# VHH binders against o13842: the designs that were tried, part 7

Target 1, 320 residues: o13842
Amino acid sequence: MYETRDLTGNAGKPVDTNPWPNNSKIAVSFVVNYEEGGERSLLYEDEGFETFLTEAGLMPFPNRPVRERSIESCFEYGSRCGFWRILNLFKKHKVPFTCWAIGQAVEKNPVVVGAMEEAGCEVGSHSHRWINYEGVPPETEYEHIKKSVQAIQKASPSNSAPRSWYTGRASLNTRKLVCQVYKDLGLPQPFDSDEYNDDYPYWVADPLASKPGAEDDKGLLIVPYTLEVNDMKYAVAPGFCNSDDFYTYARDAFDVLYEEGLEGAPKMMTIGLHCRLTGRPGRFRGLQKLMEHITSKEGVWVATREQIAQAWSAKHPYKA

## First folded at step 1 (VHH)

Design d5 (framework vhh_8dlx_2)
Fold by ESMFold2-Fast, scan of step 1:
Structure d5 (fold): chain B 320 residues (1-320), chain A 122 residues (1-122)
Amino acid sequence: as target 1 above (320 residues)
Amino acid sequence: EVQLVESGGGVVQPGRSLRLSCAASGFTFSEYAMHWVRQAPGKGLEWIGNIYYTGSTFYNPSLKSLVTISRDDSTNTLYLQMNSLRAEDTAIYYCARDFSGWDEYSNWFDPWGKGTLVTVSS
């Protein structure tokens, strides 16, 4: 599946000069990562605690097989406060986001799924646990994928299974296992976001096909994600220090892609957010400013990843 | 208790070379990736590069021809070799520990040390 690397893409040329609805010049995907309660902890029979993407990165916490209540409470801020602050902003502006929901986090706080659906947002899957899946046995990863899909669907008032998929720290087996689980559950094939290599959706061969290009190859749609326009940089060097750093960086990225769209090369843009990071009041100011900037522009389509995937695939169906 | 102690800074003239050291204690040094970062007067933090526990190195592209990062796991010491120093290299230099194990960190660090000042002037 990963036998070769496509280093060319579309060779810098626009794939489509008018790919989005209503002649929109850019499709904007806001993503909210809902991870709180799915991180590593002795409470969940893991070998230690998690510090990644929290204020704990500023404190000297040796990696030891213990519980760290300070760090646990940093995650809990995301589910208790940050998620709701972010959701209320999107409700106020009448624009949606897509959520990357960790299955275990949903199981521990299922009310967030109904709240997102009520607000018109998409709930996608972020697998079952917020862990690195490299080295996890395929049978175990298969069960995690299945549990994630089922947890989200069970928490959904509309009984909706997630259409969009993102693992993040995926194994080489992840894409095929995800497609297999969806097939085994009788669900339509998901849209995969575990790629960071382009500014528009594109097709890859169906990992369940007998071989790439074969008669049974129905394709798989990739909707690229971002590590670049992502609030994780508040916690990761070279980093964002204040809300204006995030705002300025994300605004400039939006402006560049928007200007390219006005010049005949419309693309998509993704902004990655975490409930416990941007959900903090000081950092949240940057998101408010970004939202005002983006919604002030003509020809901007703020959409769920499912909506973007559906618009793209309708105009650009898979060709084996 | 994790401790990182940077040393080797001082006043150096433009065009000269300098080697900084970082002495680590309180953890199994050989299992962690390590970073060098700097902060010039009135500016934000700038990532210089890292070295994984495997020995693989990655550098800030603007600096890669000017610096070399190495480690000695037998003495728990991290090094930063700087060549062709310029006035713009004047900064406080920090070493930081990355995480090893389940999570992958490319540019995450904790400022565990007080830093060492490098001043490039005539």
Scores: ipSAE 0.000, ipTM 0.100, lowest interface PAE 22.2, mean pLDDT 88

Design d6 (framework vhh_7yz9_2)
Fold by ESMFold2-Fast, scan of step 1:
Structure d6 (fold): chain B 320 residues (1-320), chain A 126 residues (1-126)
Amino acid sequence: as target 1 above (320 residues)
Amino acid sequence: QWQLVESGGGLVQAGGSLRLSCTASGFTVSDNYMGWYRQTAGNEREWVAFIYSGGDTTYADSVKGRFTISRDNAKNTVYLQMNSLKPEDTAVYYCARGEPTYYDFWSGPEYYMDVWGQGTPVTVSS
């Protein structure tokens, strides 16, 4: 894998002029990252505390082998308040999101999985720990992937294993290991979101195939994610200073893709959210405004990533 | 002034055992990320084992199940217990300390190996 890079994609041409249900002009994927309780901490026998994607992350701190309780409580805001605030907004609008759930975070607060299922949302996997998997031994990462899938399924009232996968800080081994774990557990192949390179789902060769295009190559569907329309920019310089910065940027991205859809090139759009970031009241206002804007438009399909993947693969089955 | 001094290397027959010691001066091993590396002539240095400040350990596939990294806080010393030694384990073994760095945009806590010992040779006969 990854021996060559596809710099061309579809060469700027629309892949399909009507890919989405009910003649929708855009598919919108809201993603909620549920990470709280899976971050680095001496409490979990890690080397130090975590500041990444918190208010404290904008300040340089010595990375020391201590617990930092103030920052731990910033993560806890996400699970205690922010998650529920976000979920209630989606319930009010009767539209779903897909969750990137960290397995360890689910183990420590399993009630969130049932709450999301009740609301019609998808619970995907964000691996087991909220860490960088580059340099993690493959055997350790295999066990983390397995633990994550099993933790989510155990917490699920419907006993559903996650269909969508996102690691984020992934290694070159991650995709193959994920497919191997799903195969070993007897689960259908997941939809992989560890790509940021297009506004359409697309196929790659099955990483478990003997070679690309071989008889055993079933393909793997990529559903691209985003670092661009993502509330992580509240915590990253120069970033977003206020809710209007997030709202206007996300609104403009939606408007461009929506207008392209009206002109015969419907696409998908992803919006990335974190419970402890957008879940804070001041930042949350931007999400409320964005939701009102998006749901006010005709021909917009707000869907889970699983629904988007299923709609796409039904019209565009894999061809080796 | 920080230093690491390795000892315990030597000649040993295949299937034998050897224990390497690494004594730190100027800092405490229990507060740091510590590791063992090895290097053979003409090849790049390779990682062998790490021990984190919290006590968790990781091992390279080539030594997993045979080598054990540990520490003695009272002696400020890190050990590498090497069992079932093979001729391919012949190398100069280096002890290293990882210094914590600041968090950044793309990664969590980072450790860079900033203090290295002088190395101790291990020769395993066939």
Scores: ipSAE 0.000, ipTM 0.185, lowest interface PAE 14.4, mean pLDDT 89

Design d7 (framework vhh_7pa5_2)
Fold by ESMFold2-Fast, scan of step 1:
Structure d7 (fold): chain B 320 residues (1-320), chain A 124 residues (1-124)
Amino acid sequence: as target 1 above (320 residues)
Amino acid sequence: QVQLVESGGGMVQPGGSLRLSCAASGFTFDNYAMSWVRRAPGKGPEWVSTISDSGGSTSYADSVKGRFTISRDNAKNTLYLQMNSLKPEDTALYYCAKEGSIDYYEGSAYLDYWGQGTQVTVSS
């Protein structure tokens, strides 16, 4: 509750060094959310079924805590079809994405981790379940974080633990608990993406340090995510009706940031995708067009979030 | 096409009562669960109550349980909220919502406001 919010950022400050490799004008982070199998369901002993971010609004569903096979199949489209369609597009263009993988979803379909690694993509953690963690006891959330990290690492052919973290619907305890779990497992501190407030990575104090700026404060790197350039808008109002709505909006956001990069302020951009949303053929067309637009430009670096974090850290190390 | 028109709000003293109505059109009303959601000044949306498509099942937020009663008239395509023992904390703009507009399974009210709502002010 005493966490202070920084309203100043870095956009108003002079930028004297390009943070990206090869003097790139923009770093582009495509993110694929792999959530199917982690949503609330009576199959997983939850109180009811989940409709959020699906086509469930097209069908009348009574308010009752039962299984709804139609809704279950809407989520399954993501793992069965949408994931593979999206992965194949990135393989064709030879560019990576970062995955926000739900631990329980990975446990139910672990082959997706190996497929992403083979394609040069990063598998990050999206915690264990696709739920709201506000109000979840800290000890329970700690175990969820740990289970997620271990599930992804177990499914990884290279035995790699996720380096990037995103919860989404986080509690006030989430950031400190994530850092604690990584420390307890003997893993390097993760790059945290649970912020939506900037077009640059930035540092915060290590939540496990004795105090901000102390000798034990090694910082924590934030790599901002997005709810703005995100295909979730196909499912939430005011949203995207068709693939051209998504494409036009994302293209315009890319063009603005790219132009600012050309003028001496190279930034990062994130595009958020869901296997069951953009993975549908009609919506997928917008992603194909966006990919062609982005990869047609000179000085664009399409990278994993881990690569972006490492590039930023090298040129902008933490100063307490 | 979908239209929801809220009415029945107003000013009332603590301990008073109000009955809100929501007139629905543009969809088959008796095929959908319906909800009331409110937004207090300076606060985010709070889910208040839900009623099943048949009217056979109801649920309430803890803050209003025992004081508010949700009901519906499928013949008139109308949703109601009877509010008794009103408190200053109940002061808010009240919205009617169709099934699919609120995420109950995540414990949060994620909603798209379908109308201007109806203002309830409880003042001593």
Scores: ipSAE 0.000, ipTM 0.104, lowest interface PAE 21.4, mean pLDDT 87

Design d8 (framework vhh_7d4b_2)
Fold by ESMFold2-Fast, scan of step 1:
Structure d8 (fold): chain B 320 residues (1-320), chain A 124 residues (1-124)
Amino acid sequence: as target 1 above (320 residues)
Amino acid sequence: QVQLVESGGGVVQPGRSLRLSCAASGFTFSYYDMGWYRQAPGKQRELVASISSSGGSTNYADSVKGRFTISRDNSKNTMYLQMNSLKPEDTAVYYCATDEGLYTSWGPEAFDYWGQGTQVTVSS
């Protein structure tokens, strides 16, 4: 699977001069990470508490096997307030997002799945727990993937399984295990977002094939994600200090890709958000400004990752 | 891979009923708003009815309110249009459509995928 690295891609040339519906010049993927209730805690039989991606990450805590209620309540803000604030913004603008939903977080608050479906948003999987899967045994990771898919489908009023997949802190086994779980559950192959290396979808060999290019190789579509235009930078150095920092950075990234699209190289752009970060009122202002900027432009397609994957694969089917 | 297949059209006399069906495949049907449009000879395509992804909200053109009912069954990936008290003015090709994104131009062009249509003729 990861035997070689592709450092060339398309050598700086546009892959397609008109890849998106209605001659759109850019496809914009807003992503909402729903992680609250899936983070490390002694409540979930973990060896300790979570330490990052909240305001509480700045507090001094002893490295002990205890619960830290301050951190837990910062995560709870995401599920109690931030998610709903973000969802309402997207509903008001009548544009969708894709959710990376942690399976355990969904189990603890399943109402969010129905709310997203009602709003026309896509619910994708973010595996079962918000942890690093490097070093997790393959059989354990397989069960986590399966639990995540089943938790999301059970919470779905339409009984829909997630079509898009993102682990984040993935192991070298993750891609193959995800494909195996979907096959074992009789589900269509998912679209994989555990790559950060390009601004358009692309195909890789099916990890379940006997070998790359064999008759059983049906491909796997990659829809790249982002760590660059991501509100996690409010919590990590050299980060964002205020909503204007986030807005200005995301706006500039959008403008560059949009201008390249106008010049004959349309691409996709992803914006990563967290319910407990951008969902806080002061940070939320930046998202409101960004939404207004993006939706004010002609030839912009704000779409779910599933919609982007379907549009790309229809025009660029896999060739083994 | 997205496919929309309409069925249920035909020729009927005024005052009768027809039920149209739209079978959807190749996408997560339950995530998307769906609609019925129609186009009569020599006229522009117009929205007849739309239904939200969950089925919790519906919208109807003034010309069909009280006569037509839109519904969906997400477990079967199917949308329906129940047409009662049909009038000669309802004669048109009826199209199933899904709204998979926000577009600059609203209206028929706002929908990513369209079916081939099904003919409804109301005549004596």
Scores: ipSAE 0.000, ipTM 0.106, lowest interface PAE 23.1, mean pLDDT 87

Design e1 (framework vhh_7yz9_2)
Fold by ESMFold2-Fast, scan of step 1:
Structure e1 (fold): chain B 320 residues (1-320), chain A 122 residues (1-122)
Amino acid sequence: as target 1 above (320 residues)
Amino acid sequence: QWQLVESGGGLVQAGGSLRLSCTASGFTFSRYAMGWYRQTAGNEREWVAFITSGGSTTYADSVKGRFTISRDNAKNTVYLQMNSLKPEDTAVYYCARGKYSYGSRLYYFDYWGQGTPVTVSS
């Protein structure tokens, strides 16, 4: 895989057929990252503490193998408070989100899967641990993928396996390993979100096929994710300082894509959220404003990633 | 499951040289950073040198210019060439496998075995 890079995509052309239901002008994917309890810690036999994506990330900690309670408790805020605040907002507006759930985080707090399912939200997999998988042996990553799928399915009241996949810090082996695990478990092929390169879903060759375009190549659907419209920028400098920074940025991105949809190019938009970041009261105000803005517009479809993938596949099936 | 075996230590006079070796098994050696730590009696472990999977090297100030870390991925071996040895270099030397957070912002190493003792006489 990845022997060549597709720099062309659709060459700026709109898709031939609107893929979204009811002639919607934009599909909006809210993603809630559920990572709390999956981060690096000596408590989990990791080599050290987590340094990424909390308010504590810029504090001067010594580089040594210790536990850092400031960081751990920032993650705990996500599972204890932030997740529930975010879920209640989506329930109030009667719109769904897709969760990127870390398998280990689910194992330590399985109640969140049932709560999302009850609310009509999708639970996707964010692999087993919140780590960089580059340099992890393929056999170890295979077991992590399998553990993640099984942890989510076990926590699901409906016994549902995740259909959407996002690793984030993936290796060059990750896509093929994910497809192999799903095949080995007898599960339908997942939708892959480990790409940031388009405002439409698109197909790639099946990594398990004998060669691209062969008779055994049934394709793999990519549903692109985002680092742009993502609350991680609250924790990464120079990013968002206040809720209005997030709100105005996300609103402007929505407005641009929505206007393009009105002009005949309906696309998808993703908004990435973290329970311990946007779930904090001050930052949460920006999400409330964004939700009100998005739901006030005609022809907007707020959907799970699985729903978006199914709608796309129905109108734009894979051609080998 | 995985293992690191250090060798090459011994006795040497000040100004002399030694080459330490560490052979790895049970993991894909070429994909990990490798490093050397040392510990003197009554003191905490001191980092000495590391080498990334790509071959980039970093050294502690106390050994910079005198020690050279290298690796041979075909042999699953990391080396520490120690030149111009001083009595202060007397320690048990440990080989370590490196893991790091996103963007290599924080390196942490684990080490295995008894290490290899190095004694430098005045």
Scores: ipSAE 0.000, ipTM 0.115, lowest interface PAE 20.8, mean pLDDT 87

Design e2 (framework vhh_8dlx_2)
Fold by ESMFold2-Fast, scan of step 1:
Structure e2 (fold): chain B 320 residues (1-320), chain A 123 residues (1-123)
Amino acid sequence: as target 1 above (320 residues)
Amino acid sequence: EVQLVESGGGVVQPGRSLRLSCAASGFTFSKYAMHWVRQAPGKGLEWIGNIYYSGSTFYNPSLKSLVTISRDDSTNTLYLQMNSLRAEDTAIYYCARHSRYSSGWYKGDFDYWGKGTLVTVSS
């Protein structure tokens, strides 16, 4: 796997001129990353405290092997306040969305999974810990994947296992390990979102097949994610300074894809959100404006990633 | 009813190889992942590796080049092949059944254990 790179895709041509339900011109995926409680900390026997994707990442904090209470409380804001603020907005607009849930974060606050399901949210897995999996031993990553799936299912009032998968900082082993865990647990193969390279779902060879294109190759559906239309840019330079920066950037991305859809090339768009970032009141205003903009347009399908994956795969089954 | 019985332990010279077996009974062996774990004198449990019902194996990185785990579902037997044994490999070796519904870490994912078999590496 990853032996070659596909630099061509569909060569700029529309894959399908009407891929979405009800002749929709764009499929919109809102994703909420539920990560708080899964970040690096001495409490979890990590080598130090986390600074990535908080206000602390922009501040000069000495990096020492200690607990940093200021940073811990910044993460706690996400689970205590930001998640609920974002959830209430989706409920108010009756808009479906997907959560990328970190297994350890779910274990420490399982009530959030029931709240997600009640709101019409798909709960996907974001692996077990919010860490970089490059360099993590395959046997450790396998157990993290398994523990994440089981933690989400255990917290689910409907006893549902996650159908969608996103690691983020994945290793070269991650895709095969994820497929193996799902097979070993007797679950349907998940939809993989650890790609950022297109605006359509697409198929790759099944990493568990004897070889690509073989009779046992059932394919694996990729549903691309985004680092581009993502509130993480509030915390990384040159980034977003205020809610209007996020709003105008995300609005413009939506408008371009929507207009291309009207001209015969409907696509999907993803918007990535974090409970401790967009969940802060000042930044939250941008999401409110974006939601109003998107829901005001005709021919827009706001859907969970599982719904997008199912609609695509039904119309475009895997061809080995 | 569920039983796991390790065998093949004993005294072995440094640098030699040894194969341990674990005989399983009382459940459908072919549907469960299996683990090997060891405990050296005065130390905690150390996970060696596992083999899932699909045949996929994963190992402790510090031991990966020195051990191989395999299974024979027709005889309900789990194996641990160890090569280049050293004095620090002296331990009680346990086989353990993976809990199907466990939400624990790989160290806590076991619902049944064998009684263990002692391996002593000395000259």
Scores: ipSAE 0.000, ipTM 0.115, lowest interface PAE 20.2, mean pLDDT 87

Design e3 (framework vhh_7pa5_2)
Fold by ESMFold2-Fast, scan of step 1:
Structure e3 (fold): chain B 320 residues (1-320), chain A 124 residues (1-124)
Amino acid sequence: as target 1 above (320 residues)
Amino acid sequence: QVQLVESGGGMVQPGGSLRLSCAASGFTFSSYAMSWVRRAPGKGPEWVSTISGSGGSTSYADSVKGRFTISRDNAKNTLYLQMNSLKPEDTALYYCAKTYYRGSGSYLNPFDYWGQGTQVTVSS
């Protein structure tokens, strides 16, 4: 399915000079990754503790088959404090975010789904576990995708299945498996965000089609994500040292895309957040400043990824 | 019980080649990314290369790109490192490591088990 690579995109030209509602000059997607309770632990029959994306940093020696309470409690801060701090900020500004939730994390704290729905936010899926799926047998990953969708739907007061999908550490089989699970469950095809290569949505061939462009090819919409404007850089070198680093970088990215929008090339911008990282008070200050900056500008549309996907697909339906 | 046994090290002149092997047991080999890590005399461990569980993705430290090739045989539970154009600075004890996730840079490659290592010495 990844036999070819599109290195051209739209050759630097605007795809649409007015793609967003109300003549908005930029669509802004805030993504909250809800991962706490889905990370590696002996409690979940994994072979060791999690070492990725906390204040603890990278261990300079091999992981051991023990529970690491310091790291577990760093993750717990995300679900206990950070998520609620972030949600309250979005509620105060009356703008939504999209949450990508790990299925197991939802099973262990289902109240977060209802809270997000009440706030007008979208709940998408981040697969079942916060692990690397490369090397996981396809049959096992299929079951994980299915469990994730079902866990989120069960926790949803509206009984809604997630529409957007993001794995992160995905295999070359992940996209096809996701489409197959949704088809097998009788659910509408999701939007896929496991791409980092553009500043607007675009279509790819349906992974379940007999071949690209065939009669059964209904397309699959890609809504690109970011590792660039992402608070993971607080934990990844050369990264962000303080909230001003995050704010300055994210603000500059917003300003560039917003200015391009004013000049006739409106795009989307994504900001990636983690409850245990930006949810910490010191780092949170950067998000508060960014929110004030973004919401102070005219012609800005802060939207869920579902809303962005629907607006784009309505104007630009798939053509094989 | 995880067991990793490295072999294939030895003494070689600059410009020479060696092929390292790692025999793995005690876990579902194809389900885990595998890495090579080395420790030179008087230095800390340096990540060398990682390969995904399926073998579809590989990554390398800048110091070895173009010279080393990582590969695996999941049917035989064996990891390999083909080392070409060896330099004196490649002299180190080389470890096979069961990796918690794919390499995204040496800084971000946490390892949950290392083998006993195999010595590579490059000298004139």
Scores: ipSAE 0.000, ipTM 0.107, lowest interface PAE 21.0, mean pLDDT 86

Design e4 (framework vhh_7n9e_1)
Fold by ESMFold2-Fast, scan of step 1:
Structure e4 (fold): chain B 320 residues (1-320), chain A 124 residues (1-124)
Amino acid sequence: as target 1 above (320 residues)
Amino acid sequence: DVQLVESGGGLVQAGGSLRLSCAASGFTFSNYAMYWGRQAPGKGREWVSGISSSGGSTAYASSVKGRFTISRDNAKNTLYLQMNNLKPEDTALYYCARSPRGYSYGLHTYFDYWGQGTQVTVSS
């Protein structure tokens, strides 16, 4: 897999048919990462504590195989407070988000899955652990993928398996392993979000096909994610210092894509959020302002990634 | 304090069978991939077999494929190696080993803990 790179995409041309319902000018995907309880810790028998994407991440902690309670409690803020603050905002505006749910985090707090379903949100999979899978052998990653899917389905009041997939720090084996697990579990092919390279969904060859374009190639739909309009920049330099930095950046990105939609090129936009980052009150103000801005515009479709995938595939089916 | 204690070794004739056990303690056994390795007299340590944390996936060195079967009982915190059709070249000290969390099993896997081993001697 990934033997060639597609550097061309649509060559700067819009798609030939508006993919979104009701002639919407833009599809907006809010993504909430639910990672708390899946991060690295000696409590989970990892080799050390997590240092990535918290208030504590830039503090000079010695590299030692110990638990760091300060970091653990920063993650716990996400599950205890931030998740619920974010969910309540979406409920008030009556618009959904898609969740990237870490399987182990769901196992430790399964009530969040039912709460999201009740609110009309989609629960997608973020694999089992919040770790870098590049160094993980395929057999272990297969088991993590399977455990994640099963943990989310078990926690779901509707017994729904996740339709959308995002690993983040994926290996070159991840896409094929995800497709294999879904096939082995008798589930429909997932929508893959482990790409950052376009403002439209697009098809790739089925990684389980005998070869690209063969009769057994049913395609795999990519729904691109974002590291650009992502609140992770609150935690990494040269990032966002305050809620206005996030709001202004995200608003400008939305305005550009919305204007392109008005001019005949309707696209999708993703906003990435973390419960422990944007869920903090000072940062949350930026999300409130962004929500008001986005929902004030006509022709905006705020949708789950599954809904976006289904709308796209209906008008742009796979051609082998 | 991680402990791995192997048992079940002994003297066996060529073509015979042995079942090795490894009792694990001091960690959540069901969270880790586990391995069997061996060291023959005058040779370096070599990987023999690996099993995923759930037991759903297994791997074997080519020298033992089809003859050995790795399994685990997560309720009993125990790893097993069923050895059939034993050959004189299988004579070695057999070790139970744990993978670091987040790493898999395979031909060239790093281990963070090893047991003391159990001796297997196969007479020609």
Scores: ipSAE 0.000, ipTM 0.089, lowest interface PAE 23.5, mean pLDDT 87

